# Ledger of designs, part 36: VH-VL binders against PDZ domain-containing protein 8 (Pdzd8)

Target 1, 198 residues: PDZ domain-containing protein 8 (Pdzd8), of Drosophila melanogaster (Fruit fly) (q9vyr9r83to280)
Amino acid sequence: HQESLRRASALVSLNFVMQFLFHEFKNSNRVRKWFYRKLSIELDELISKTTTGKLLDKLTIKELELGDQFPDVKSLSVHNVELDKDEQRIENLDLLLDINYVGNFTTSIDADMVLGKKGSITLRVKQLSGMARLQFTRKPYTHWSISFLGDPELILDIESKYQGRQMQSNITNLISNQIRKAVRRKHTLPNYKLRYKP
Key: E = the ipSAE of ESMFold2; O = the ipSAE of OpenDDE; V2 = 0.75 times the mean of E and O plus 0.25 times the DockQ between their complexes.

## First folded at step 13 (VH-VL; framework fv_rosmantuzumab)

Design j4 (from z7 with light chain F31Y S57N; at its last look DockQ between E and O 0.65; V2 from the best seeds 0.00; counts 0 for: pae E 2.2 > 2)
Fold by ESMFold2, look of step 13:
Structure j4 (fold): chain C 198 residues (1-198), chain A 122 residues (1-122), chain B 111 residues (1-111)
Amino acid sequence: as target 1 above (198 residues)
Amino acid sequence: QVQLVQSGAEVKKPGASVKVSCKASGYTFTSYVIHWVRQAPGQGLEWIGYIIPIWGIPNYNQKFENRVTMTRDTSTSTAYMELSRLRSEDTAVYYCARGSYTSSGYEYMDVWGQGTTLTVSS
Amino acid sequence: DIQMTQSPSSLSASVGDRVTITCKASQSVRYSGDSYMNWYQQKPGKAPKLLIYAASNLQSGVPSRFSGSGSGTDFTLTISPVQAEDFATYYCQQSYDDPYTFGAGTKLELK
């Protein structure tokens, strides 16, 4: 069937190009600074907007490693295109992507907690897979966003310490539970989306 | 053996407060959450919230948020639940339960206390 | 809040019967490969006892005559064959989102 073969060839080419670009630019100071800035914004939001954040004085990113692979795109389709009829500009563009990520993105975050207590977490993303919606829109202002549709696969390796000692596995697994809940609440429709300016 | 032992039955008048204790033994108290669940006579189970003992962080069911306080004492391996401004509808058996997590972060309540009966009557 | 609807509210059975209890969540409780559904047994005057976690996983020490199935919104607890010690009330419970909620219970009685 010719259309299924053309789709497969285009996806292979897309994945090859994106993987190539990732390896060319992943150690760039500009790319790493961009990721550092984005993660810092998310951490500041955590401190400001959660009850757990009330126990935290400061979060510091000690390690940020982008990993060894770019997400693999298993399928890509246009879900919606809307035009501004008067000016024929794109008002909204929705893309659906089926992604599979196994690139081991890693970050280490130190926490200065109230009463002088210290904690740290090292988080490695072993797998993130699912159907995602990538939206580009001009309403209410020009931005883009990404969110998962439904139930992504999220597998994390984490280590956690409190007062210099490794936390027991059950507490580390509790932290995994909280991270998965936060992703679900913030990044999975219908609940929440990530939005980024172009 | 792992067990949770709760304080004895309480009789209170409307408007009073009650503080129920849950003493853990046979495991590392600070490594597991403690849930609180109640059951009115002849009725089903109602989740009140949990506390994370290592940090003392509670998470309450919104229904109870302005009336419930969960605390713990790590030196005695004891969790506490205090319910204030009691009403006759608060008459129930109150359970504590230990929360365990799988490696994927799935939570299950594997050990339960024997229950503490609270009666609220004038 | 996620509502958990159990059916039936009560049923009668004889030793040796196959019994099926259902639980329906008002929204999906599935995330990242796990269905966030637990089943508990409660005998009169006693605390609940965990039977099944994550929809289908049998808790340690629970007899294999208990089994759980389902995903998303529709879940089933099966007891086959029913034994004398199984007459009790059974509750489903979701741990997908706060507040955690229980079904109203299904009382299994000797016929």
Scores: ipSAE 0.500, ipTM 0.788, lowest interface PAE 2.2, mean pLDDT 84
Fold by OpenDDE, look of step 13:
Structure j4 (fold): chain C 198 residues (1-198), chain A 122 residues (1-122), chain B 111 residues (1-111)
Amino acid sequence: as target 1 above (198 residues)
Amino acid sequence: QVQLVQSGAEVKKPGASVKVSCKASGYTFTSYVIHWVRQAPGQGLEWIGYIIPIWGIPNYNQKFENRVTMTRDTSTSTAYMELSRLRSEDTAVYYCARGSYTSSGYEYMDVWGQGTTLTVSS
Amino acid sequence: DIQMTQSPSSLSASVGDRVTITCKASQSVRYSGDSYMNWYQQKPGKAPKLLIYAASNLQSGVPSRFSGSGSGTDFTLTISPVQAEDFATYYCQQSYDDPYTFGAGTKLELK
């Protein structure tokens, strides 16, 4: 076992480190709050910018489980690097990652809809995999982003209730498709969301 | 038998509004999306939008967003499409269609209404 | 918007022939192992009828002489052998993203 570990590639080593750190910090208040805030922002944007959102009064996160695993990086490469010649520092760095996630991220959301109607949805990510671009840049300001190059494979386990009744499979498939559309529009190139300083 | 039955032909003047109905039968109305598609004389098919009956949530083609309103009555399993500020260019056959999904989430329109002819003329 | 370019606009064939209609999307409509591409048949004065869904799946009740193939941006509908009742207009349609869009159609006429 030890001998096999010695032969591990740098990539395998990276994955082990990331898994270790994930398990170490996933239950920390700081990490959970960060994730909660990010998800909340996404939900708010969904309500404000989509036609569907016009019929939603409020979305509330009831449960957030970060899962058991960090995404595995199957491959990592430098796609583009730009240097500032004057400062002799990296101005832009684009990395390509092949990501495979099977960590069972789970969230439960309550929806207050118009006319006092209520819905709930529980989403469990069974699989998320695809190529992604991780970008670090200083132009026009220091920020980073991560987006999929193409439509990632996203498999969800969805449970949904409307007015207290379990929804049928065709509706869950519709929901899954809507989520995929959202991922395409927001997190798939050429679309991406800017993040502040790393 | 699964079927969609639409309301009858309409003749309207420019600037008027029209409301077309689509009654579903033979299946659970709230379990499927209802699409609306139109076809001008001698032309192709144009997607107008869809409504999710269980929630009453519509999704419109941006081209029609300011003029189209889609609603449903779950008690009668009927979907409605209202188009306002009618123009001569709105002359077309309007279809409702059931949107279905594969287990993997691919969407298709498997059941169509017979169509409703709208004529807009001064 | 995703543009659907369908070709040819018209086609003449005889009963028993093999007919191929193509559809090209302006961007990929592929997801996982399939694509968000559907094919419809429309006869004069009638509503469209679903033939193929998810690029290659034959709708229930549709004859096996109809088949769909392709992935990503390029798709093909094949009719073989053509029957008398197959003379109609055919449309491709993507359901990958809003707004859903159709090809301009291909009219299959009797030679």
Scores: ipSAE 0.821, ipTM 0.914, lowest interface PAE 0.7, mean pLDDT 92
ESMFold2 (binder alone), look of step 13: mean pLDDT 92; pTM 0.947

Design j5 (from z7 with heavy chain I52Y; at its last look DockQ between E and O 0.61; V2 from the best seeds 0.00; counts 0 for: pae E 2.3 > 2)
Fold by ESMFold2, look of step 13:
Structure j5 (fold): chain C 198 residues (1-198), chain A 122 residues (1-122), chain B 111 residues (1-111)
Amino acid sequence: as target 1 above (198 residues)
Amino acid sequence: QVQLVQSGAEVKKPGASVKVSCKASGYTFTSYVIHWVRQAPGQGLEWIGYIYPIWGIPNYNQKFENRVTMTRDTSTSTAYMELSRLRSEDTAVYYCARGSYTSSGYEYMDVWGQGTTLTVSS
Amino acid sequence: DIQMTQSPSSLSASVGDRVTITCKASQSVRFSGDSYMNWYQQKPGKAPKLLIYAASSLQSGVPSRFSGSGSGTDFTLTISPVQAEDFATYYCQQSYDDPYTFGAGTKLELK
């Protein structure tokens, strides 16, 4: 009885600390520039393929809002911890997290296309939920990786315009389909790299 | 009535190319994807790829990527699939199909063309 | 590529029977509550016709004697009762990942 209350209290405390840190740093220029840079890299990668790039002159991230909350951690497990005897530091760490995100991350992207044509898309993440596996390792080099296990839940709000006119709903549903397909392909996400600094 | 009407049967020699048309009617052509699927005689169905008519961007099955070109003409509501360097194994019926989406973004091929028979023989 | 294993390859039935056709994907085709599985009917000399999408959703104009079930990797098409017009070949198809792939087909024949 008392064991279950202790575990619940610890998890509630963790979530409060994470929300506190999120609200302290979400509007910092450094955090926002980091997200801007990462999104810009993903956009450049998406359009560098031959067909799409021929139609686009410039992409502009018009809005980037990190949202109202940090993901809520419903459960957390430390499955593996390996220590380096010589340095007394963590060499491997394996975490399993059940997360629920409803923070409304929002981005708006304007496209200047060939022949003066213009388009835009606004994307809001209403929900991202599921079991995630977060792994840290120092060998062969220090990095983190994250992947979703099972069937994550993803709910998006999408608006799109072309030449100032709102696109038909079937086009926004098509865009949703492509975003969801991209997420499925990243089911085992690339490793997140946290480099040690001097 | 939503319809896809395809071009007529073709007979080709190995090494030639073929271009099949698929004319859409009864709906907004640029709002739906067009898939291409083929079926060899006595065989099952094989997906070739699809095109986004609004952008003209195709997505090909890797098996065909070096030999297939998908295009469209939005002014005539017509999709095209061209297959080059034909081989006898390309003998099949070629179908176009419309991709529709649910509000959650699930895609399904709801309307099919009548098929275009291609015979490749020496 | 996701392989679709369909069984049986052929099946004999009488009008009025209940028939079951199965389809197994080589990996899960489920994402965010949707199972990316479709079922088609094809009669000789005709284009395929969509029966079921999203594993269990009946396409408009398809009789309610057709039903789909399953999730993840294992899927079933059920026809009950079989009618004279149902003798055809049936294909499953995944739309989870490129390339989209079909099962080899199940031919439903008059017993």
Scores: ipSAE 0.469, ipTM 0.776, lowest interface PAE 2.3, mean pLDDT 83
Fold by OpenDDE, look of step 13:
Structure j5 (fold): chain C 198 residues (1-198), chain A 122 residues (1-122), chain B 111 residues (1-111)
Amino acid sequence: as target 1 above (198 residues)
Amino acid sequence: QVQLVQSGAEVKKPGASVKVSCKASGYTFTSYVIHWVRQAPGQGLEWIGYIYPIWGIPNYNQKFENRVTMTRDTSTSTAYMELSRLRSEDTAVYYCARGSYTSSGYEYMDVWGQGTTLTVSS
Amino acid sequence: DIQMTQSPSSLSASVGDRVTITCKASQSVRFSGDSYMNWYQQKPGKAPKLLIYAASSLQSGVPSRFSGSGSGTDFTLTISPVQAEDFATYYCQQSYDDPYTFGAGTKLELK
């Protein structure tokens, strides 16, 4: 076993490190709060920018489980690198990652809808895999982003209630479809979301 | 038997509004999306939008967003499409259709109304 | 918007023939292994009827002589053998993204 580990590639080593760190910090207050804030922002944007959102008053995260695994990086390559010759530093870096996630990320969200109606959804990510671009850039300002190059493999386990009653499977399926649309529109190139320094 | 029955033919003047109804039967009305599609004489099909009957949430084609209003009455299992500021170009047969989903999330229109003919003329 | 290019616009065939209609999307309509492509049949004065969904799934009640194939951007509807009742107009439609769009249609006529 030890001998086999010695022959591990740099990529395998990276994955082990990331898994270790994930397990070490996933339950930390700092990491959970960070994720909560990011998800909250995403939900707020969903409400404000979509037609569907016009009928939503508030989305509240009730449960957040970060899962048992960090995404595995199956491959990593440099797609583009631009250097600032004057400052002798990287101006732009584009990395291509082949990502495979099976970590069972789970979140429960309550929805306050117009006319006092209420809904809830529990979402579990069973699988998320695909090629993604990780970008670090200083132009026009320092930021990073990650987006899929194409539509990823996305398998969801969804439970939903409306007015306290379990929704039928067809409704669950349409929710899944809407989530896929959101992924396409927000997190699949040419679309991407800019991220600032933490 | 699953079916959608639409309201009768309409004749309107330019600038007027029309409201077409689509009554669903034979299935749980709130469990399926209702789409609206129109077809001008001798032309193809044009998607107008859809509504989630359970929530009353519509999604419109931006082409119609400022003129179309989709609603539903769950007590009567009826969907409505109202189109305002009518133009001659709005002359068409308007269809409602049930939107269904596979377990994988594929969407298709498996049941159609008989259509409602709208004629807009001065 | 996703443009659907359907070809041919019209074709003539005889009963018993094999007919192929093509639909090309301006961008991929595949997500997570699934292609969001549907095929409809419309006869004069009638509403469209669903034939194929998810690119290749046959709608219940539709004869097996209808079949759909393709993935990503290129799709095909095949009718074999053509029957007398199959002379109609056929439309492809993507349900991948809003707004949903249809092909211009293919009119299948009897020779």
Scores: ipSAE 0.694, ipTM 0.864, lowest interface PAE 0.8, mean pLDDT 92
ESMFold2 (binder alone), look of step 13: mean pLDDT 92; pTM 0.946

Design j6 (from z7 with light chain R30H S35T; at its last look DockQ between E and O 0.76; V2 from the best seeds 0.72)
Fold by OpenDDE, look of step 13:
Structure j6 (fold): chain C 198 residues (1-198), chain A 122 residues (1-122), chain B 111 residues (1-111)
Amino acid sequence: as target 1 above (198 residues)
Amino acid sequence: QVQLVQSGAEVKKPGASVKVSCKASGYTFTSYVIHWVRQAPGQGLEWIGYIIPIWGIPNYNQKFENRVTMTRDTSTSTAYMELSRLRSEDTAVYYCARGSYTSSGYEYMDVWGQGTTLTVSS
Amino acid sequence: DIQMTQSPSSLSASVGDRVTITCKASQSVHFSGDTYMNWYQQKPGKAPKLLIYAASSLQSGVPSRFSGSGSGTDFTLTISPVQAEDFATYYCQQSYDDPYTFGAGTKLELK
C-alpha cells in the first residue's frame, strides 16, 4: 500500500487531500451554511427570472446532505494565464478540469405555489461528470467561477410530491428535464452564473 | 383511446382576442404537458408554449409571452390558449399537443389535436 | 434560439425509392445520453404526426421503413422503401431548449 502511494501522481495526491478535507469539514457549520446560502441564492434566482418561477411563492430547503465524497478530478490543466506586467501578478487564470462526481449530494425542497398549493422535491445527484472551466480573474472585479465546457453527464434521482401525493413518473421526468435545461442555461459555457469573491 | 379535441374555427378582427380549447381524453390529463403550436397558411410549424396541467404552470415562447395566456381546467381535462391583440399575421391553424417524457427526461409531442383555424382579417 | 436548417425543401420520389431528409441544428442538441431531436409527418389538412423521437427511436405504430439517425448537430430521416401514403411534409424539431423550434419542412412529392 505504501509503495503504491509513493507512485501516485500529483493529481492523485490532490484528490486524496480534497477527499480528506471534504470529510473533515463537510459537516461543519461553516461549510453547511455556505452551501445553504449558495443553493438558496440559486433557488431565489430561479423564482425571479423564470416563467415557471413566477408561479412559485417560495422555495425552502428542508434537507441538505453534501454526500459521501468530493468530486474527483480526473485531469487538470492550465488553459489560459494572463499576467499583469505592471503589478507582477496573475490577472486571469483559466483551469480546465475533468470532473467526476458520484457523491450522492441530496437536497429536499418545499415549494409554496400559488393558491396555497404545496409541492416538494427530493433531488439526489447520482452522477455529475464533464469538463469544466475554473476561472480566477480580477476583471472586471476579483472573482472566481466554474462552468462546464459542454453538457455534462448528469444522472438524478428525483422524488416529488404535490399536495402530499406522490407524483407520477412522467411529471418526475419533466422535472428532470427542467433541471437539465437549467444546467445548460446557467452552468454550461458560454453561460456561467457562479461568480464569487475568493 | 388517447386524443385531443380542439374547439372550432374562429374569425376575429385585428386587436381582438381568441381563446382556443383543447380537451384531453383517454389518459391522465395532469400527468402530461400540453403544447401549443401554430402553422400559418403554407408555412412551417411555430412553437407557442406549453402548460403543465397539474400545477397550471405555463412556459411561453418569448415571442408570444406578452400576448398569450395558457390555462387549464383539470376537472374537465381541458387546456386553453388565449391570444390577444390579434394581428393578420396570427392567421394560422393552432394545434395542441401532448408532451411526453422518457425516463431520462427527454420530451416529445406524441398526440396532436385536429387543429383550430384562426382567421384574422379586417 | 436554436435554428433548425432542413434540406431539401422539396423532394420528388417514386414508390419503392429510398429518401433521405437532413436537418442541421445551429448547436448541439445532445445532453447526458439523450439527443433532443424529433421528426414529424404532416399530410395536407391534418395535424403533424410523431415519427421519430430522441433522434432514432421509432414511435409506436410507425412503420419500420422510417428511421432516424445522427448526433450532435446533424440528423437524418430516412424512408425506405417509400410507400404511396408517405407523400407528405416532414419536419424536424429540437426539444433541447426553449423555445422549441422546427425545421422549415421537406415536402415529399410523387415523381
Scores: ipSAE 0.805, ipTM 0.914, lowest interface PAE 0.7, mean pLDDT 92
Fold by ESMFold2, look of step 13:
Structure j6 (fold): chain C 198 residues (1-198), chain A 122 residues (1-122), chain B 111 residues (1-111)
Amino acid sequence: as target 1 above (198 residues)
Amino acid sequence: QVQLVQSGAEVKKPGASVKVSCKASGYTFTSYVIHWVRQAPGQGLEWIGYIIPIWGIPNYNQKFENRVTMTRDTSTSTAYMELSRLRSEDTAVYYCARGSYTSSGYEYMDVWGQGTTLTVSS
Amino acid sequence: DIQMTQSPSSLSASVGDRVTITCKASQSVHFSGDTYMNWYQQKPGKAPKLLIYAASSLQSGVPSRFSGSGSGTDFTLTISPVQAEDFATYYCQQSYDDPYTFGAGTKLELK
């Protein structure tokens, strides 16, 4: 009974701390450069999975807005812990998080395409929620990774233009389909992207 | 009134190529994906791939990737599928189908062509 | 590749019967509120016709006697009551991941 109240209080505290840190640092030049670099890597991987990357001369991230909220953690539990008995420290740590993100992360990407064609996309993440697995491992290298277990909810607002004109909604919806496929392949088990945080 | 009309039956020898056409009418051709699906005699359906007509970008089933070429002509609202190095097991009816998407990005094939029969005989 | 296992391979029914056709996917085809399962009807010598998309959504112009259900790996198409024009082959199809795949088909025949 007392443990249930303690867990609830700790979770509320975690969420407040994370929101505080998010608001304090989201506009710093160093944090924005870090996000630009990470987004560029993700865009390159997304495009490299298709032949469309050969049709692009230049990609420009025109806008990057981190939004107005950090993801809300609805539950947090330890899934797996492995200890290194010689050094008495964690070698593997698996956390399960039930997250809900409604922070409206927004990015605009302009593309200069071959033959002088121009395109752009504006993407807003209205909702990303689900059960996520956050893994820390020390061997072979210290790294962190995150992936969704099964079926996250992902709601996107997308606007797209080709040659200066807004594309018809079916093409914009196709782009949404491709982004949703990329998310489930890359960030849903069995697929995931390993990250090492410096 | 949305319609896909395909080219007529083809008979080919092994090792040849075939090019099937799919002419769209009653909608904006460049705004919808065109899928290609085949059906061998007495068999089920097999997805070959699709093309995005506004950009001319195909996405192939890897089973066919080294032998299939999908193109389109936006001025005639026509999609094409070419299959090379034909074998007897390529004998099938080849369908084109329009791909539509819901606002959440769900895809469904809502309109189909009448089919083009290909016979490959040795 | 996601395998689609359809059962039964054939089925005999009379007009007025209730018919249920099943389809199993080798993995979940659900993502973010959408279930990537479609059902098609095909009559001999004709192209497939879309009946159901997103597991349970009825395509425009399709009679309400057709219904679909399921959300995990197990899906059903129900026809009730069966009419004379419903004798055909039925295919399930996933659009969750490339390559898109179809079930082997279920032939509904007049008893």
Scores: ipSAE 0.615, ipTM 0.861, lowest interface PAE 1.3, mean pLDDT 84
ESMFold2 (binder alone), look of step 13: mean pLDDT 92; pTM 0.945

Design j7 (from z7 with heavy chain G56S S100A, light chain S28T; at its last look DockQ between E and O 0.66; V2 from the best seeds 0.71)
Fold by ESMFold2, look of step 13:
Structure j7 (fold): chain C 198 residues (1-198), chain A 122 residues (1-122), chain B 111 residues (1-111)
Amino acid sequence: as target 1 above (198 residues)
Amino acid sequence: QVQLVQSGAEVKKPGASVKVSCKASGYTFTSYVIHWVRQAPGQGLEWIGYIIPIWSIPNYNQKFENRVTMTRDTSTSTAYMELSRLRSEDTAVYYCARGAYTSSGYEYMDVWGQGTTLTVSS
Amino acid sequence: DIQMTQSPSSLSASVGDRVTITCKASQTVRFSGDSYMNWYQQKPGKAPKLLIYAASSLQSGVPSRFSGSGSGTDFTLTISPVQAEDFATYYCQQSYDDPYTFGAGTKLELK
């Protein structure tokens, strides 16, 4: 009982600190450039991995707004940690986080298409919630990766235009379907059970 | 009223090709996906793929990817599916169906064509 | 590919009966609160007709005696009470991932 109260207090403190840091640094050029670079990489991968990429000349990020809050961490646990005893440091770290995000991250992307056609999408993340697995490893190189376990909740607001006109809602909903399908393929892979309590 | 009307029955020899048409009416053709599904005699349903008519972007079941071509003509509101290198196991009824999406992005096939019977025999 | 196991393959019933048809997916077909499962009715010589989408949502114009339930991997179509026009073959179908796949069908026959 005493340990569970201490863990809850630590999470409240963590969320407070992360929210403070988010508001302090969300408008910094370094943080915004990092997000632009990361999003650009994901867009390039989408173009190369889809049939529609043959119809696209260029994708341009027109707007990137990080939103008005940092994700709330409702639980945090260490599933696995591996130490390199020779170098006295963490080799692998596997974290399980229960997150709830309602910060309204927003991005606008312009597409230059073949034959001079133009399209644009404005994407707002209204909600992203679920159990996420965050993995750190040093081999073959130091990196982080993230995936969702089970069934995350993802609520998107999408506006789309083609040749300057707002697309009919069914086409915008099709785009939503494709984005959600891409998310579940890339970030909802089969996983090893990390929590055995039903 | 929303309606999909398909071309008539076809009889083909092994090795030939067939092109089935699906004429849409009663809605904005370019705003909805067109699926193709087949059903062999006495068998269940098999998804072949769909086309997004506004951009002419197909998405094929890998099983058919090297033999199927989906196209459309937006001026006549007509979708087409061509299947090449026909075999006896391609004998089936071929359906087109309209794909609709909810606001959350859930897909469902709400309107179906009457079907086109293809027989592949010597 | 996601395999859809549908049972029973056939079923006899009288008008007025309650009928239950099951469908099991080989992996979860749930994402963000939606279960990507549809149910269709097909009469001989006719095209399939959508009954249920998103596991439990009734398509417009479909009688309320049809209902769907389940989530994740296990799904049920219920017809209560069965009417004379309900003798047909029923198919489940997932739209979670490519290729979209159907169950083998359940034929509902008059006893």
Scores: ipSAE 0.664, ipTM 0.874, lowest interface PAE 1.1, mean pLDDT 85
Fold by OpenDDE, look of step 13:
Structure j7 (fold): chain C 198 residues (1-198), chain A 122 residues (1-122), chain B 111 residues (1-111)
Amino acid sequence: as target 1 above (198 residues)
Amino acid sequence: QVQLVQSGAEVKKPGASVKVSCKASGYTFTSYVIHWVRQAPGQGLEWIGYIIPIWSIPNYNQKFENRVTMTRDTSTSTAYMELSRLRSEDTAVYYCARGAYTSSGYEYMDVWGQGTTLTVSS
Amino acid sequence: DIQMTQSPSSLSASVGDRVTITCKASQTVRFSGDSYMNWYQQKPGKAPKLLIYAASSLQSGVPSRFSGSGSGTDFTLTISPVQAEDFATYYCQQSYDDPYTFGAGTKLELK
């Protein structure tokens, strides 16, 4: 076992490190708050920018479980690198990652809808896998982004209630489809979300 | 038996509005989406939009977004499509259709109304 | 918007023949395995009828002589053997993204 570990590739080593760190810090207040804030921002954007969102007054995260695993990187390569010759530093870096996630990320969200209607959804990510571009750039300003190159494999476990009643499977499937649409529109190239330094 | 029954033919003047109804029966109305599709004489099919009855959430084709309003009455299992500022080009047969989803989330229109003929003429 | 290019616009066939209609999407309509492609049949003066959903799934009640295939951007509807009641117009439709769009249609006529 130890001998096999000694022969592990750099990529395997990276995955082990990331898994270790994830387990070490996932329950920390700092990490959880960070995720909560990021998810909240995404939900707010959903409300403000989508037609569906116009009928939503508020989305509230009730539960957040980061799961048991960090995404596995099956492959990592440099797609593009641009150097600033004057400053002798990287100006742009594009990495391609083959990601496989089976960590059971779970979130529960309550929705306050128009006319006082209420809904709730529990979403568990059973699988998320695909090729993604991780970009670090200084142009036009310093930021990073991560987006899938194409539609990823996405398997969701969804439970949903409306006005306290469990919704039928067809509606649940509709929700799943809407989530996929959102992933395509926001997190699949050529679409991407810019992220800044904290 | 699952069926959608639409309101009768309409004749309108340019600039007027029309409201077409689609009554659902034989299934749980709030569990499925209602799509609206039109077909001009001798032409193909054009998607107008859909409404999610349980939440009364519409999604419109941007081509019609400023002129179309989709609503529903859950008590009567009826969906409505209103099209305003009518033009001669709006002359078409308008269909409502039930939108269903596979367990994997793939959407299709499996039940259609009989269609409502709209004629817009001066 | 996703454009659906359907071919041919019309074709003639005899009862017993094998016919194939093609539909090409301007971009991929595949997500997580299957494709968001549907096929409909429409007879004159009647509403469209669903034949195939998710590219290759046969709608309940539709005869097995209808089949759908393809993935990504290229799709085909096959009728074999053609029956007398199959002469109609056929449409492909993507439900991958808004707005949903249809092909221009293929009219299948009797020779």
Scores: ipSAE 0.801, ipTM 0.919, lowest interface PAE 0.6, mean pLDDT 92
ESMFold2 (binder alone), look of step 13: mean pLDDT 92; pTM 0.944

